VH-VL binders against Protein broad-minded (TBC1D32). Designs and how they scored, part 11

Target 1, 124 residues: Protein broad-minded (TBC1D32), of Homo sapiens (Human) (q96nh3r1119to1242)
Amino acid sequence: GIHPVYFCSTHYIEMLLKAELPLVFSAFHMSGFAPSQICLQWITQCFWNYLDWIEICHYIATCVFLGPDYQVYICIAVFKHLQQDILQHTQTQDLQVFLKEEALHGFRVSDYFEYMEILEQNYR
Key: E = the ipSAE of ESMFold2; O = the ipSAE of OpenDDE; V2 = 0.75 times the mean of E and O plus 0.25 times the DockQ between their complexes.

## First folded at step 9 (VH-VL; framework fv_tafolecimab)

Design e2 (from c4 with heavy chain S105D; at its last look DockQ between E and O 0.57; V2 from the best seeds 0.00; counts 0 for: pae E 9.8 > 2)
Fold by OpenDDE, look of step 9:
Structure e2 (fold): chain C 124 residues (1-124), chain A 121 residues (1-121), chain B 106 residues (1-106)
Amino acid sequence: as target 1 above (124 residues)
Amino acid sequence: QLQLQESGPGLVKPSETLSLTCTVSGGSISSSNYYWSWIRQPPGKGLEWIGSIYYKGWTYYNPSLKSRVTISVDTSKNQFSLKLSSVTAADTAVYYCARQPIYGDYYFDYWGQGTLVTVSS
Amino acid sequence: EIVLTQSPATLSLSPGERATLSCRASQSVSSDLAWYQQKPGQAPRLLIYDASNRATGIPARFSGSGSGTDFTLTISSLEPEDFAVYYCQQYYNWLTFGGGTKVEIK
């Protein structure tokens, strides 16, 4: 798999999330854990058990062909996809469990190529 | 002008549940820009954040109090409430409700006058 | 947990004098720090946010500075109504307050 860029990616993820999805970022802050922790877990495991095989391949291919920064962009895209669920799970107070244990149902890397391109243009 | 006002009993017995309500006027609780928070201050001591709630029901609690705290919101009444169970003398404090921005700046810009709750047998 | 230590605990000054209050964090809080003023029997009032931004309606004699772990609240010239307790609060990780500094009249 692709080795995660732990140190630089952590701050970059948090910066992007704060800017792009401030309400989600706030949910993490007020829940007492960092979004980068979740992202690192996803990246370290190559999204194993979170994405299906096809989407894992898309993730890997994207990072290989477009660059390792897309690991971060994909994480942001996932948070965008999960935005409503994330916020809902703050109501049930199981956000951390939800993000660590639940699969990313319905997420398709290809659906967020345009969004990730915008992220690259704005933040790279 | 936005105003917050705490209400509830000023005396609670040990092991009972402390219940307070904050009534908001001059503005709507159903704002997407703010949390609504409870903060307490024991006599002669500093301030402690208890928890916050979003108008959609999302709650965030101080870990030290999480097991005993329940915060709820009633948008129809423009109110939000605090329940603190299994109280002891250590829970004696002035309790404040406050407004809290949610987009990166988590300070408290509007406060109620506070209400003293004494835990005593 | 991030612990905020305020110093001095008590500051005795006369009207017209300059007041300098310190708030030290146990770890970096970036610029996510607020200052409050509390008078006896009243709720805290927001003075400064983001370490150096004055809240709406706050007189220019109040100023905040610092980043990381060391922060300062300065009152350039004390007015009689400025004698109160001042608290710092961080919102970098969870929400915690300092122990307060009492500014009293000499």
Scores: ipSAE 0.712, ipTM 0.893, lowest interface PAE 0.7, mean pLDDT 94
Fold by ESMFold2, look of step 9:
Structure e2 (fold): chain C 124 residues (1-124), chain A 121 residues (1-121), chain B 106 residues (1-106)
Amino acid sequence: as target 1 above (124 residues)
Amino acid sequence: QLQLQESGPGLVKPSETLSLTCTVSGGSISSSNYYWSWIRQPPGKGLEWIGSIYYKGWTYYNPSLKSRVTISVDTSKNQFSLKLSSVTAADTAVYYCARQPIYGDYYFDYWGQGTLVTVSS
Amino acid sequence: EIVLTQSPATLSLSPGERATLSCRASQSVSSDLAWYQQKPGQAPRLLIYDASNRATGIPARFSGSGSGTDFTLTISSLEPEDFAVYYCQQYYNWLTFGGGTKVEIK
């Protein structure tokens, strides 16, 4: 099966989303699509088919050197990056298709290092 | 104190559009903390959520009704509205407007008095 | 779609008795469950949110419990004003209501 850390990560994703991005949290809730569902897919696939190879390397390196909780912080940063798109796709009721089938255009791990450090400081 | 009041015609003919307005007083509809919602109850029956709106115009509809429902907001009048198209006798109900917190509290904490809309003729 | 089934449909009791109302979800709703009271000719009133938290102004005789699929509203000692219809509502996925339990004087 899955190591217990994965279960903690899904809880942490929901908790952090609710605290950091309440409109995104409510959009998922009202759309019937759980944020942990897409985050687990991203994390377990190491963002394969969602990020360019360079950004996958940044993801892996960040988690190896800064700690496994950074896989949660990266997911929150992705949601912050996509906030406007998520709210729009909730209104058109295709959020699940959008998140599962589209690349994470314009997202770079390095653009969110400072934000993720703040998440670490506040929630670790 | 916050109050919600439904208004609109109590009688609507089949195939026409049901239109209702909810006026909010004692608080602002332009709050980042709330959705504003419509719920209905056929006489002697249970409750059905119709849809909700955020003051910026973002809407969320019950999937069973989404093809016939439009909810809109007018922040200058502190009001939000319901339109339900192509009504039948099955749409006869008491219609309530309600406030719905966003931050992890997606239940309905304040309700209007309700207004009966009868679809007949 | 999450279906909420309330039981019993009608609960006939006397003032002072303990009422136990059940709400069962067709799939887990975690703790995202509210309870409402509706008296004849009135709008529903929020009693309990997040399965177990009393709303402001709700007397301590009302308590909620449960998580996942099975939820209970308990009224420890019925007062005359407690004879009404009670609805559960989930907000885990969309927003749906149970069919109601009528608590009536026998």
Scores: ipSAE 0.007, ipTM 0.604, lowest interface PAE 9.8, mean pLDDT 86
ESMFold2 (binder alone), look of step 9: mean pLDDT 92; pTM 0.927

Design e3 (from c4 with heavy chain K56R Q100L; at its last look DockQ between E and O 0.08; V2 from the best seeds 0.00; counts 0 for: pae E 9.4 > 2, placed apart)
Fold by ESMFold2, look of step 9:
Order: sequence, then C-alpha cells, then structure tokens
Structure e3 (fold): chain C 124 residues (1-124), chain A 121 residues (1-121), chain B 106 residues (1-106)
Amino acid sequence: as target 1 above (124 residues)
Amino acid sequence: QLQLQESGPGLVKPSETLSLTCTVSGGSISSSNYYWSWIRQPPGKGLEWIGSIYYRGWTYYNPSLKSRVTISVDTSKNQFSLKLSSVTAADTAVYYCARLPIYGSYYFDYWGQGTLVTVSS
Amino acid sequence: EIVLTQSPATLSLSPGERATLSCRASQSVSSDLAWYQQKPGQAPRLLIYDASNRATGIPARFSGSGSGTDFTLTISSLEPEDFAVYYCQQYYNWLTFGGGTKVEIK
C-alpha cells in the first residue's frame, strides 16, 4: 500500500519541477530561492491576493473533489505559466519580489486542467 | 477592435538612439493577460524579437540586444515604447509592435502594420 | 539561446502540390512552437500554436506536427494564396524565430 499524501513536500515539488520544467528548476537553483517556499505560501493562503475569487473557487473545488495532491499540480501549472518571467529574474530577491508581489499574470486554473490530469496520471 | 500603431522617425543617424512608440487602441494596455512586444525584420531577412513588457513595468529582452534596449510603458497614454541606442546600419529594419497573450502559450496574436526605420548618414 | 533552423530556405511548388516545411530546434522546446505566414508588405499571421493546433480561421489544409527538436508544417494542397514566407517560433525559453522558408510558385 500507497497512502494519499496531504502535505506539500519540498522534495516532491522539486522532483516534479525538475522533471516537468527543467529550465524553471535551474532558475530557482541558481537563485538560491526554493520553489517550495513560494508554493507553501500560495497553498497555505489558498492563493488569496494572488488569484481572483473565481479562480480561488476553482482551486478549492479541484483539491476537494480530485485530491489534495492537486495543490502541488496547480503550483507546477503556475510555474509553467510564469516560465518566461521566472527565467528573466535570476537574482534571489528579484525573483522573490516578483513571485510574492504579482497577481500571477493572468493564470487561470481552468486553462491547465488537462495538464494537471496528465501530471496526476504520471506522478500520483 | 484592437489595433496597434507604430510611430516615430523613419530615418536615424548612426550612433544615435532609435525611438519608437506603439499606440494601442480598441483595448487596454493595462491587462494581466498580455505582454507588449517589439519585433524587427531587416529588409529581406527574418524576424527578430527585441523584447516585451508587462504593463506594471517588468521587461524581458533579447540577450543579443539587451545592452542597448529599453522598453517602457505609459499606461495613462495606452502606449509602450522602444529605445535602441548606438544604432548602426545593421539596425535598419521594419519594426513591429505586437501583443503577446500569456495564458496557455506565447504567440503574437495582434501586430502593428510595421514602420521602416533606416539608419543612414 | 535556442536556435531554430528552417529548411528548405526556398520551396518551389505548383498549386495543388503538398508542401512540407521543417523547423529544427538546437535543444528541446517540448511542444512550445508556433508557425506564422507572412505575405509581402504584411505583418505575420499565426497559423499553428503548440506545435499542432490551428489558430482560429486557419483552413484545414494547414497542419503542424512534431515535438522536442523536430517540427513540420504541412500544407496538404497548395492554394494560390499560400505562396508566402513561413516562420517557426519557439516559446519554451524566451522566444526566437526561425530564418523562414519561402514557398514560391514553380
């Protein structure tokens, strides 16, 4: 038996990011800013102040009905969405400021449902 | 109906600064869904991305041009601009402004008509 | 920097023939590739995004395929309006354009 995982693991986020978005993984590595730091912040705040109300509802509903591991898949989808921005912000404070101060540049959970289903198939 | 229009001098002397403005009409430049971009095409040659800007001021530049390029945005005028310093004849090109949707993919969906800038003594 | 190499540089064909255009990336770009058509004196027009998806209003004779480093644009039966220059563009890391393939009437 494999049990459901309800906690966001730094190793799991980093392994998924390395496998799915290797350039983003390298950018975080070079900056010294751990991707799990921002993911944990987003997840524990339920993306409050990062997503509009409708997208927060999508996030909550997705995690409740499809499983708590979708909170990680949503974070990976956010990194995929922001890949170009992340690659341009190579200094630790600059990258941290960007990720903490922006409203995720038009990210919508619904645009990434198919991608997250593929992540579920491959990594759950 | 969204339109992008380039404006600026068509002739620039070597070593001077090329300066262009793109005016956006039929839509707002202040949108979380788009980057605003400059692309150029030397006569008879291919396309080269110069850079892009998010309306809050974050810029993304082609590394080959980064040392000479400044892109800025003026949300109050619904405009963004390009400055390319220390120009040479190699900078002669048609310059396009274009809109870049950022959700799902990064392809240019609306283009200006282009403006030819010639660098000549 | 990701370099896109398009081949051939020029493709001379007659109306009704199949055109096959190649775009090769210097490193993997996954499926983050678009194709554009440019007619003389005009700005480029989007044809294909995400390697294989036709943009709105693009006729079914245009199709894209490939992933990773090797991509193909196919025009199944050339119409007179299809004689133009075609560019690929990657958006995996920043963005770059290929050098173009000119499709001209034989």
Scores: ipSAE 0.007, ipTM 0.640, lowest interface PAE 9.4, mean pLDDT 86
Fold by OpenDDE, look of step 9:
Structure e3 (fold): chain C 124 residues (1-124), chain A 121 residues (1-121), chain B 106 residues (1-106)
Amino acid sequence: as target 1 above (124 residues)
Amino acid sequence: QLQLQESGPGLVKPSETLSLTCTVSGGSISSSNYYWSWIRQPPGKGLEWIGSIYYRGWTYYNPSLKSRVTISVDTSKNQFSLKLSSVTAADTAVYYCARLPIYGSYYFDYWGQGTLVTVSS
Amino acid sequence: EIVLTQSPATLSLSPGERATLSCRASQSVSSDLAWYQQKPGQAPRLLIYDASNRATGIPARFSGSGSGTDFTLTISSLEPEDFAVYYCQQYYNWLTFGGGTKVEIK
């Protein structure tokens, strides 16, 4: 898979998430762990435990053709997709377990191309 | 003007559950911009964050107290509550409720006057 | 856990003097630091947030500075009502408070 640029990507993820999904960002902060940790796990594993084969291919293709920054944008898109679930799991106090162990059901990279283009335009 | 007011018994026996309620006036608890928080201060000591709750029921607890703390919200009454189980003398403190902004900066901008809870047999 | 150490524990000064209070974090908290004032029998009052931003209604004589691990609260000229206990609070990783600095009249 594509290796993450850990140092730069972590700060970039934090910044984007804070700006784009402030409630999700606050959920992480108040739960005592960083969203970048989850993203690093996803990226390091190339989403093998989280996405189906087709979506993994879409992820890889997107990063190869559009650039490595899209690793970050995809992570933000995933958080957007999971926003309601993330907030619900803060209520049940199992957010970290949810994000580390559960597959990203229903997430399609293609559904968020427009959103990721907007992110690139605004933050790149 | 926003006001917070703590209420509950000032005396609790060891091993029992401390129960407090914060009543908010001059503003709605059902705001998307704030958490509602409990903070305590033992006599002559510093401050300790206990936990926070969002109006939709999302809770966040201090890890040191998580196993004993339950915070709830009642939007219909514009109140939120604290329960602390298995109390000991170490839980004797002035308990404050406070408002905590959600977006980026997590400080406490509005406070109740505080209520002293003494744990004693 | 991030530990905040405030110094000095007690600061004895006269009205009109400059007060300098220190807050040191056990690890970097970036600029995620707030300052509070607490008078006897009262709840804390927010003074500074994000290390250097003055809260609404706070007099200009109060100022905050610093980043990372070292922070300072400055009262340029003490007024009689400024004699109180001052706490710092970080919100970089969970929420923790310093032990406080008591500013008392000399």
Scores: ipSAE 0.778, ipTM 0.906, lowest interface PAE 0.6, mean pLDDT 94
ESMFold2 (binder alone), look of step 9: mean pLDDT 93; pTM 0.934

Design e4 (from c4 with light chain D32Y Y92R; at its last look DockQ between E and O 0.07; V2 from the best seeds 0.00; counts 0 for: pae E 12.6 > 2, placed apart)
Fold by OpenDDE, look of step 9:
Structure e4 (fold): chain C 124 residues (1-124), chain A 121 residues (1-121), chain B 106 residues (1-106)
Amino acid sequence: as target 1 above (124 residues)
Amino acid sequence: QLQLQESGPGLVKPSETLSLTCTVSGGSISSSNYYWSWIRQPPGKGLEWIGSIYYKGWTYYNPSLKSRVTISVDTSKNQFSLKLSSVTAADTAVYYCARQPIYGSYYFDYWGQGTLVTVSS
Amino acid sequence: EIVLTQSPATLSLSPGERATLSCRASQSVSSYLAWYQQKPGQAPRLLIYDASNRATGIPARFSGSGSGTDFTLTISSLEPEDFAVYYCQQYRNWLTFGGGTKVEIK
């Protein structure tokens, strides 16, 4: 099964985020909280209240069939999807609340399969 | 050559708002590679980061000052500003503006000369 | 908040001597640490970034080392112009500075 402890490689998440989404990475550092905190919340809750049921199923299926590393890749993909919103919420100074409380509107796991495959190839 | 220069009143009364402006020359504030930051230093004491702003308006504040701090940017004037409300004697300090890289390393590579702001009745 | 503790508070040395300054973080900052030099009446000047990278124009006698929680700034041979206050700064979580180490002439 999907084990939440896997993502405790907080260093791996940070490494990927720094490389792939440096502006998002800086937003976390400058806002005083770690991206791993958000990822932990997503993963431990299986994205309940963040994704709809179909996308949750896609998330689970992806991790089961492609491997637990895809927990991290999906988190990075979500950050990519939210990049503009994340940066905008640094202007409104509610980034942490936004990431913890808001649903991931419009995010589809299937839209990021190619991206996640690239991540796997580059960082595996 | 990049230069930063602080400007504003050197004296502010308690409970009033401290206002400073940093004018950047020799480079554009509208650079995607940098934040623009305010740091202060009370007399004889260490340094304290106040906040940073990206040219698109994204702001980051020191949590200890967040409720009182507003940083803004004016790209047309190549300036960014600091407002600190409800000042007390504890806000007496030399205030510096500085440039801060945005990609993974958030140090301060260029500094203004600093301007002393004294809070006194 | 990550607290940086610098030691010693004051370091009294003579020109030509080796200076070793310590900066300890309350929690790991990885390599996200910078060092600054500040002379009286002047703004701080960046010396080292990312724990060990020397900034542009900084003499080779300045070097930084360390990772995690323990960092060191070394001046191999003090020049007269090196007597100043030195600050470390972390950028792992928000931005905070150490209390500084004053390097004074003996």
Scores: ipSAE 0.765, ipTM 0.910, lowest interface PAE 0.7, mean pLDDT 94
Fold by ESMFold2, look of step 9:
Structure e4 (fold): chain C 124 residues (1-124), chain A 121 residues (1-121), chain B 106 residues (1-106)
Amino acid sequence: as target 1 above (124 residues)
Amino acid sequence: QLQLQESGPGLVKPSETLSLTCTVSGGSISSSNYYWSWIRQPPGKGLEWIGSIYYKGWTYYNPSLKSRVTISVDTSKNQFSLKLSSVTAADTAVYYCARQPIYGSYYFDYWGQGTLVTVSS
Amino acid sequence: EIVLTQSPATLSLSPGERATLSCRASQSVSSYLAWYQQKPGQAPRLLIYDASNRATGIPARFSGSGSGTDFTLTISSLEPEDFAVYYCQQYRNWLTFGGGTKVEIK
C-alpha cells in the first residue's frame, strides 16, 4: 500500500487554525514556529513516533476511506486535543521541541470523527 | 472501582513546604488518556486549580502559583504528589486530587475526598 | 485570566420549584464550560460538560445551556438532594472556576 502525501499551503493551515483554534494560532504566531512545519512532519512520517500502532492504522484508514484532506483535519484535531499543552509550552518557550519530540498524549482518531466531519462540511 | 485518596500532614508552618500525595487505586496512573490534577478550596470559598501532570512527567501549572508549585508522579507506586513552597495562611484549604480526561476537554470526572491543610504556627 | 461570575450567590427555593443558575465569563469560552455540584463535606461532582452534555448518571432534570459568555444551569424540579452549592468551570484558557451559587431550602 501507498499512503497519500498531502501538501498543504501554510496559508490554508493558518486560516483553518485562526478560524477553529484562535489560541493555538496565536501560540504559533508568538513562538515563530510555523504550524505547517509540524503538520508536514506528522503527515510525511505517518505519525510514526507520535501515535501508537493502533492510532496510526486509524489515521491511514481515515485518509484512505474519507479522502486525503483528512490528513489536514487530523492535524487540526490534534491541535484541538493539545490546546492546553500548546499554551503551556508557549509560556516555557519550548513549543517546537514539545511538538517535534513527544508523543501525542491521549489522542485517539475516533474521539474526533464528528469534529473532522464538521471540518469537512465547512471547509472542503 | 477507581478511587483517589489524598494523604499528608494536616498542619504546616508558615514559610515551609506543603507536601501531599494522591494514591490511585482501581485504575492505573500510567494511562495516556488522563492528566492527574490538584485543586484546592479555602474554607468557605471557591475552587482553584493548582496544576496537572501526565504520567510521563509533563506538568501544567496555574500561572498564579507556578513559581511555588511542583507536581510529580511515581508510576511504580501509582501515586502523584504536590509540593507548594513558602506557604502562608492564604494557602489553608481543602486539597483535592482529581482525574482529568485528555480527549479535548479539561473537566474533572473523578475526585478524591479532600484533605484539609492548615497553615499556622 | 478568564473570570467566571456566578449569580445569584444564594438562591432560596422550595422542593419542586425550577432553579435557574447563571455563569458569566469575562471573555468568550465558546462551549468549554462544565458545571459541578458540591454537598457539604463532599468533593464536587461533575453534572454538565461542554455547556449542555449531562455527565454519566446525572438525572434529566439537570440541563445546561449557553455559549460564549453567558451560561445557565437549570434544575427543572428541585428534589431534596439538589440543595447544594453549584460551580461552573471553564476550560477554554487554563482552568478557572466560578465563585459558586448556593441553592438552599426556602
Scores: ipSAE 0.007, ipTM 0.570, lowest interface PAE 12.6, mean pLDDT 85
ESMFold2 (binder alone), look of step 9: mean pLDDT 93; pTM 0.938

Design e5 (from c4 with heavy chain Y55H Y103W; at its last look DockQ between E and O 0.61; V2 from the best seeds 0.00; counts 0 for: pae E 11.2 > 2)
Fold by OpenDDE, look of step 9:
Structure e5 (fold): chain C 124 residues (1-124), chain A 121 residues (1-121), chain B 106 residues (1-106)
Amino acid sequence: as target 1 above (124 residues)
Amino acid sequence: QLQLQESGPGLVKPSETLSLTCTVSGGSISSSNYYWSWIRQPPGKGLEWIGSIYHKGWTYYNPSLKSRVTISVDTSKNQFSLKLSSVTAADTAVYYCARQPIWGSYYFDYWGQGTLVTVSS
Amino acid sequence: EIVLTQSPATLSLSPGERATLSCRASQSVSSDLAWYQQKPGQAPRLLIYDASNRATGIPARFSGSGSGTDFTLTISSLEPEDFAVYYCQQYYNWLTFGGGTKVEIK
């Protein structure tokens, strides 16, 4: 399987999130929770329990064919997809529980291919 | 010019709830660029961040105080408030409200004058 | 929790002298550090943010430097109004303040 890219990917995730979704980044920072932690959890588990089988296959295929950097881009895309939910869960102060326990409902890797290409062009 | 002003009782009994309000003038609390924060300073001691709130209701608390702190915002009045429950003498301090940017740099650029709250029986 | 240690606790100097204040973090805070000035009976005033950026309206005699764990606030030539307590604050992991350095007149 695809192994997580540790350390370098952590800083890369933080940098990209700060640049692309600064409001989400701020929500994480102010809650004392690092976005890279949840990303590493997703990647380490290959998004098991978070994505359905079809989307997991799409995730794996994307990383295999386009490169391991897309692990990071997919995480950013997921945060983009969850942006409103993330911000709302800062109101209920259960952001960490939400991100660790809830599935990524409605997220489709294919919906964010264009966005991920833009990320690659701008940051790779 | 942006101004912040704290208001509330200066004396609270032990085990009661400390309640303060910060009134913002010369600017809108509904600005997307800022948190609105509470910071306290015990007499002769340093500063401690209590918590911050975004105008949409997002709250962030100091972990050491989280269980006792509630911060709320009233955009219609251009105010935000602090409630600290189960107070003790250790909660005696000057309480400040302040503005805090949200875009990666979380310093405090505008402050109220501060209000002393004494916890005493 | 990130602990900020400021030194010295008290700095006694004369007007016109150079003041050097230290702030040390228990772990790296990158450049996420601010400096404040507080005079008796007043709220803190922001001087420096992001370790080295001078806030609006702050005189050029104030400068900040450092990254990681070691930071310095420098006042090149002390003015009478500069005698006060100075605090550092990190915003890398939650928000914490140092214990302060009192700059007093010799």
Scores: ipSAE 0.726, ipTM 0.896, lowest interface PAE 0.7, mean pLDDT 94
Fold by ESMFold2, look of step 9:
Structure e5 (fold): chain C 124 residues (1-124), chain A 121 residues (1-121), chain B 106 residues (1-106)
Amino acid sequence: as target 1 above (124 residues)
Amino acid sequence: QLQLQESGPGLVKPSETLSLTCTVSGGSISSSNYYWSWIRQPPGKGLEWIGSIYHKGWTYYNPSLKSRVTISVDTSKNQFSLKLSSVTAADTAVYYCARQPIWGSYYFDYWGQGTLVTVSS
Amino acid sequence: EIVLTQSPATLSLSPGERATLSCRASQSVSSDLAWYQQKPGQAPRLLIYDASNRATGIPARFSGSGSGTDFTLTISSLEPEDFAVYYCQQYYNWLTFGGGTKVEIK
């Protein structure tokens, strides 16, 4: 798929997560699992095995049409979608297993277009 | 003015459970901006973070103590509590409760005065 | 876990002198480091957060610097009330404290 442009900016992902989703940021911080680790895996695999085929196509089209920084904005939107699950898995030290192995149930790129446009406006 | 006060037995027998409560006054434990934390200090030694709790009951424990620690919160009493099971003499320490901001800086900005708990038969 | 090594263990100085306390992390903690003062029989008091920001009510003679693995707390001119134990604490990955530096009268 899509070559990650911003994945080496671990502090950029952490900055956005801290500003936008402070409880999720806290969960990663307390777990010792860096958000960039899972974002890299998702981006590198084009969300293969995480999203169904239609949503993978939406992801690819979004990044091609709207710019490669949308790889990061989609990851932030996924964290927003998963907030409750992330908070529940933090202390059991299974947050990494959960994020690497579970499908992103109910996540649709189109549900978060307006949110990602706001992220673009505020952080691009 | 925010104040934190530890309470509980000062003497605990080996193999039993240490149980402490922190009462928060001058502020609400239900704030979305803070974790509520326990830290301990053996006499003459340094500090060790035990764990933290969010007012909705979500806990974060020091991995080295996790198997023995339970932290809980009672928002109706504006209190949170520590239980440490299977104590030994190594658990003798001054126990502090503290407030911990969650928005990007996880220092401890308000501390209780501390309570000494001695583990002795 | 991230280990914080404070040096020296004891710093013997006179009032009016400059104190320089070191905290070294076993791996980078970015700027996620705090400093505390603890007087005998008292709880720790927050002095510095995010490596360099003074907490509310902390006198200007206290300053922090550093990032990554090497951090410094400086007390520009020691007052009698500054003779205490000082701890660093990282919050980059879990929460750990250094072993402390005792600042005592020479």
Scores: ipSAE 0.008, ipTM 0.603, lowest interface PAE 11.2, mean pLDDT 86
ESMFold2 (binder alone), look of step 9: mean pLDDT 93; pTM 0.944

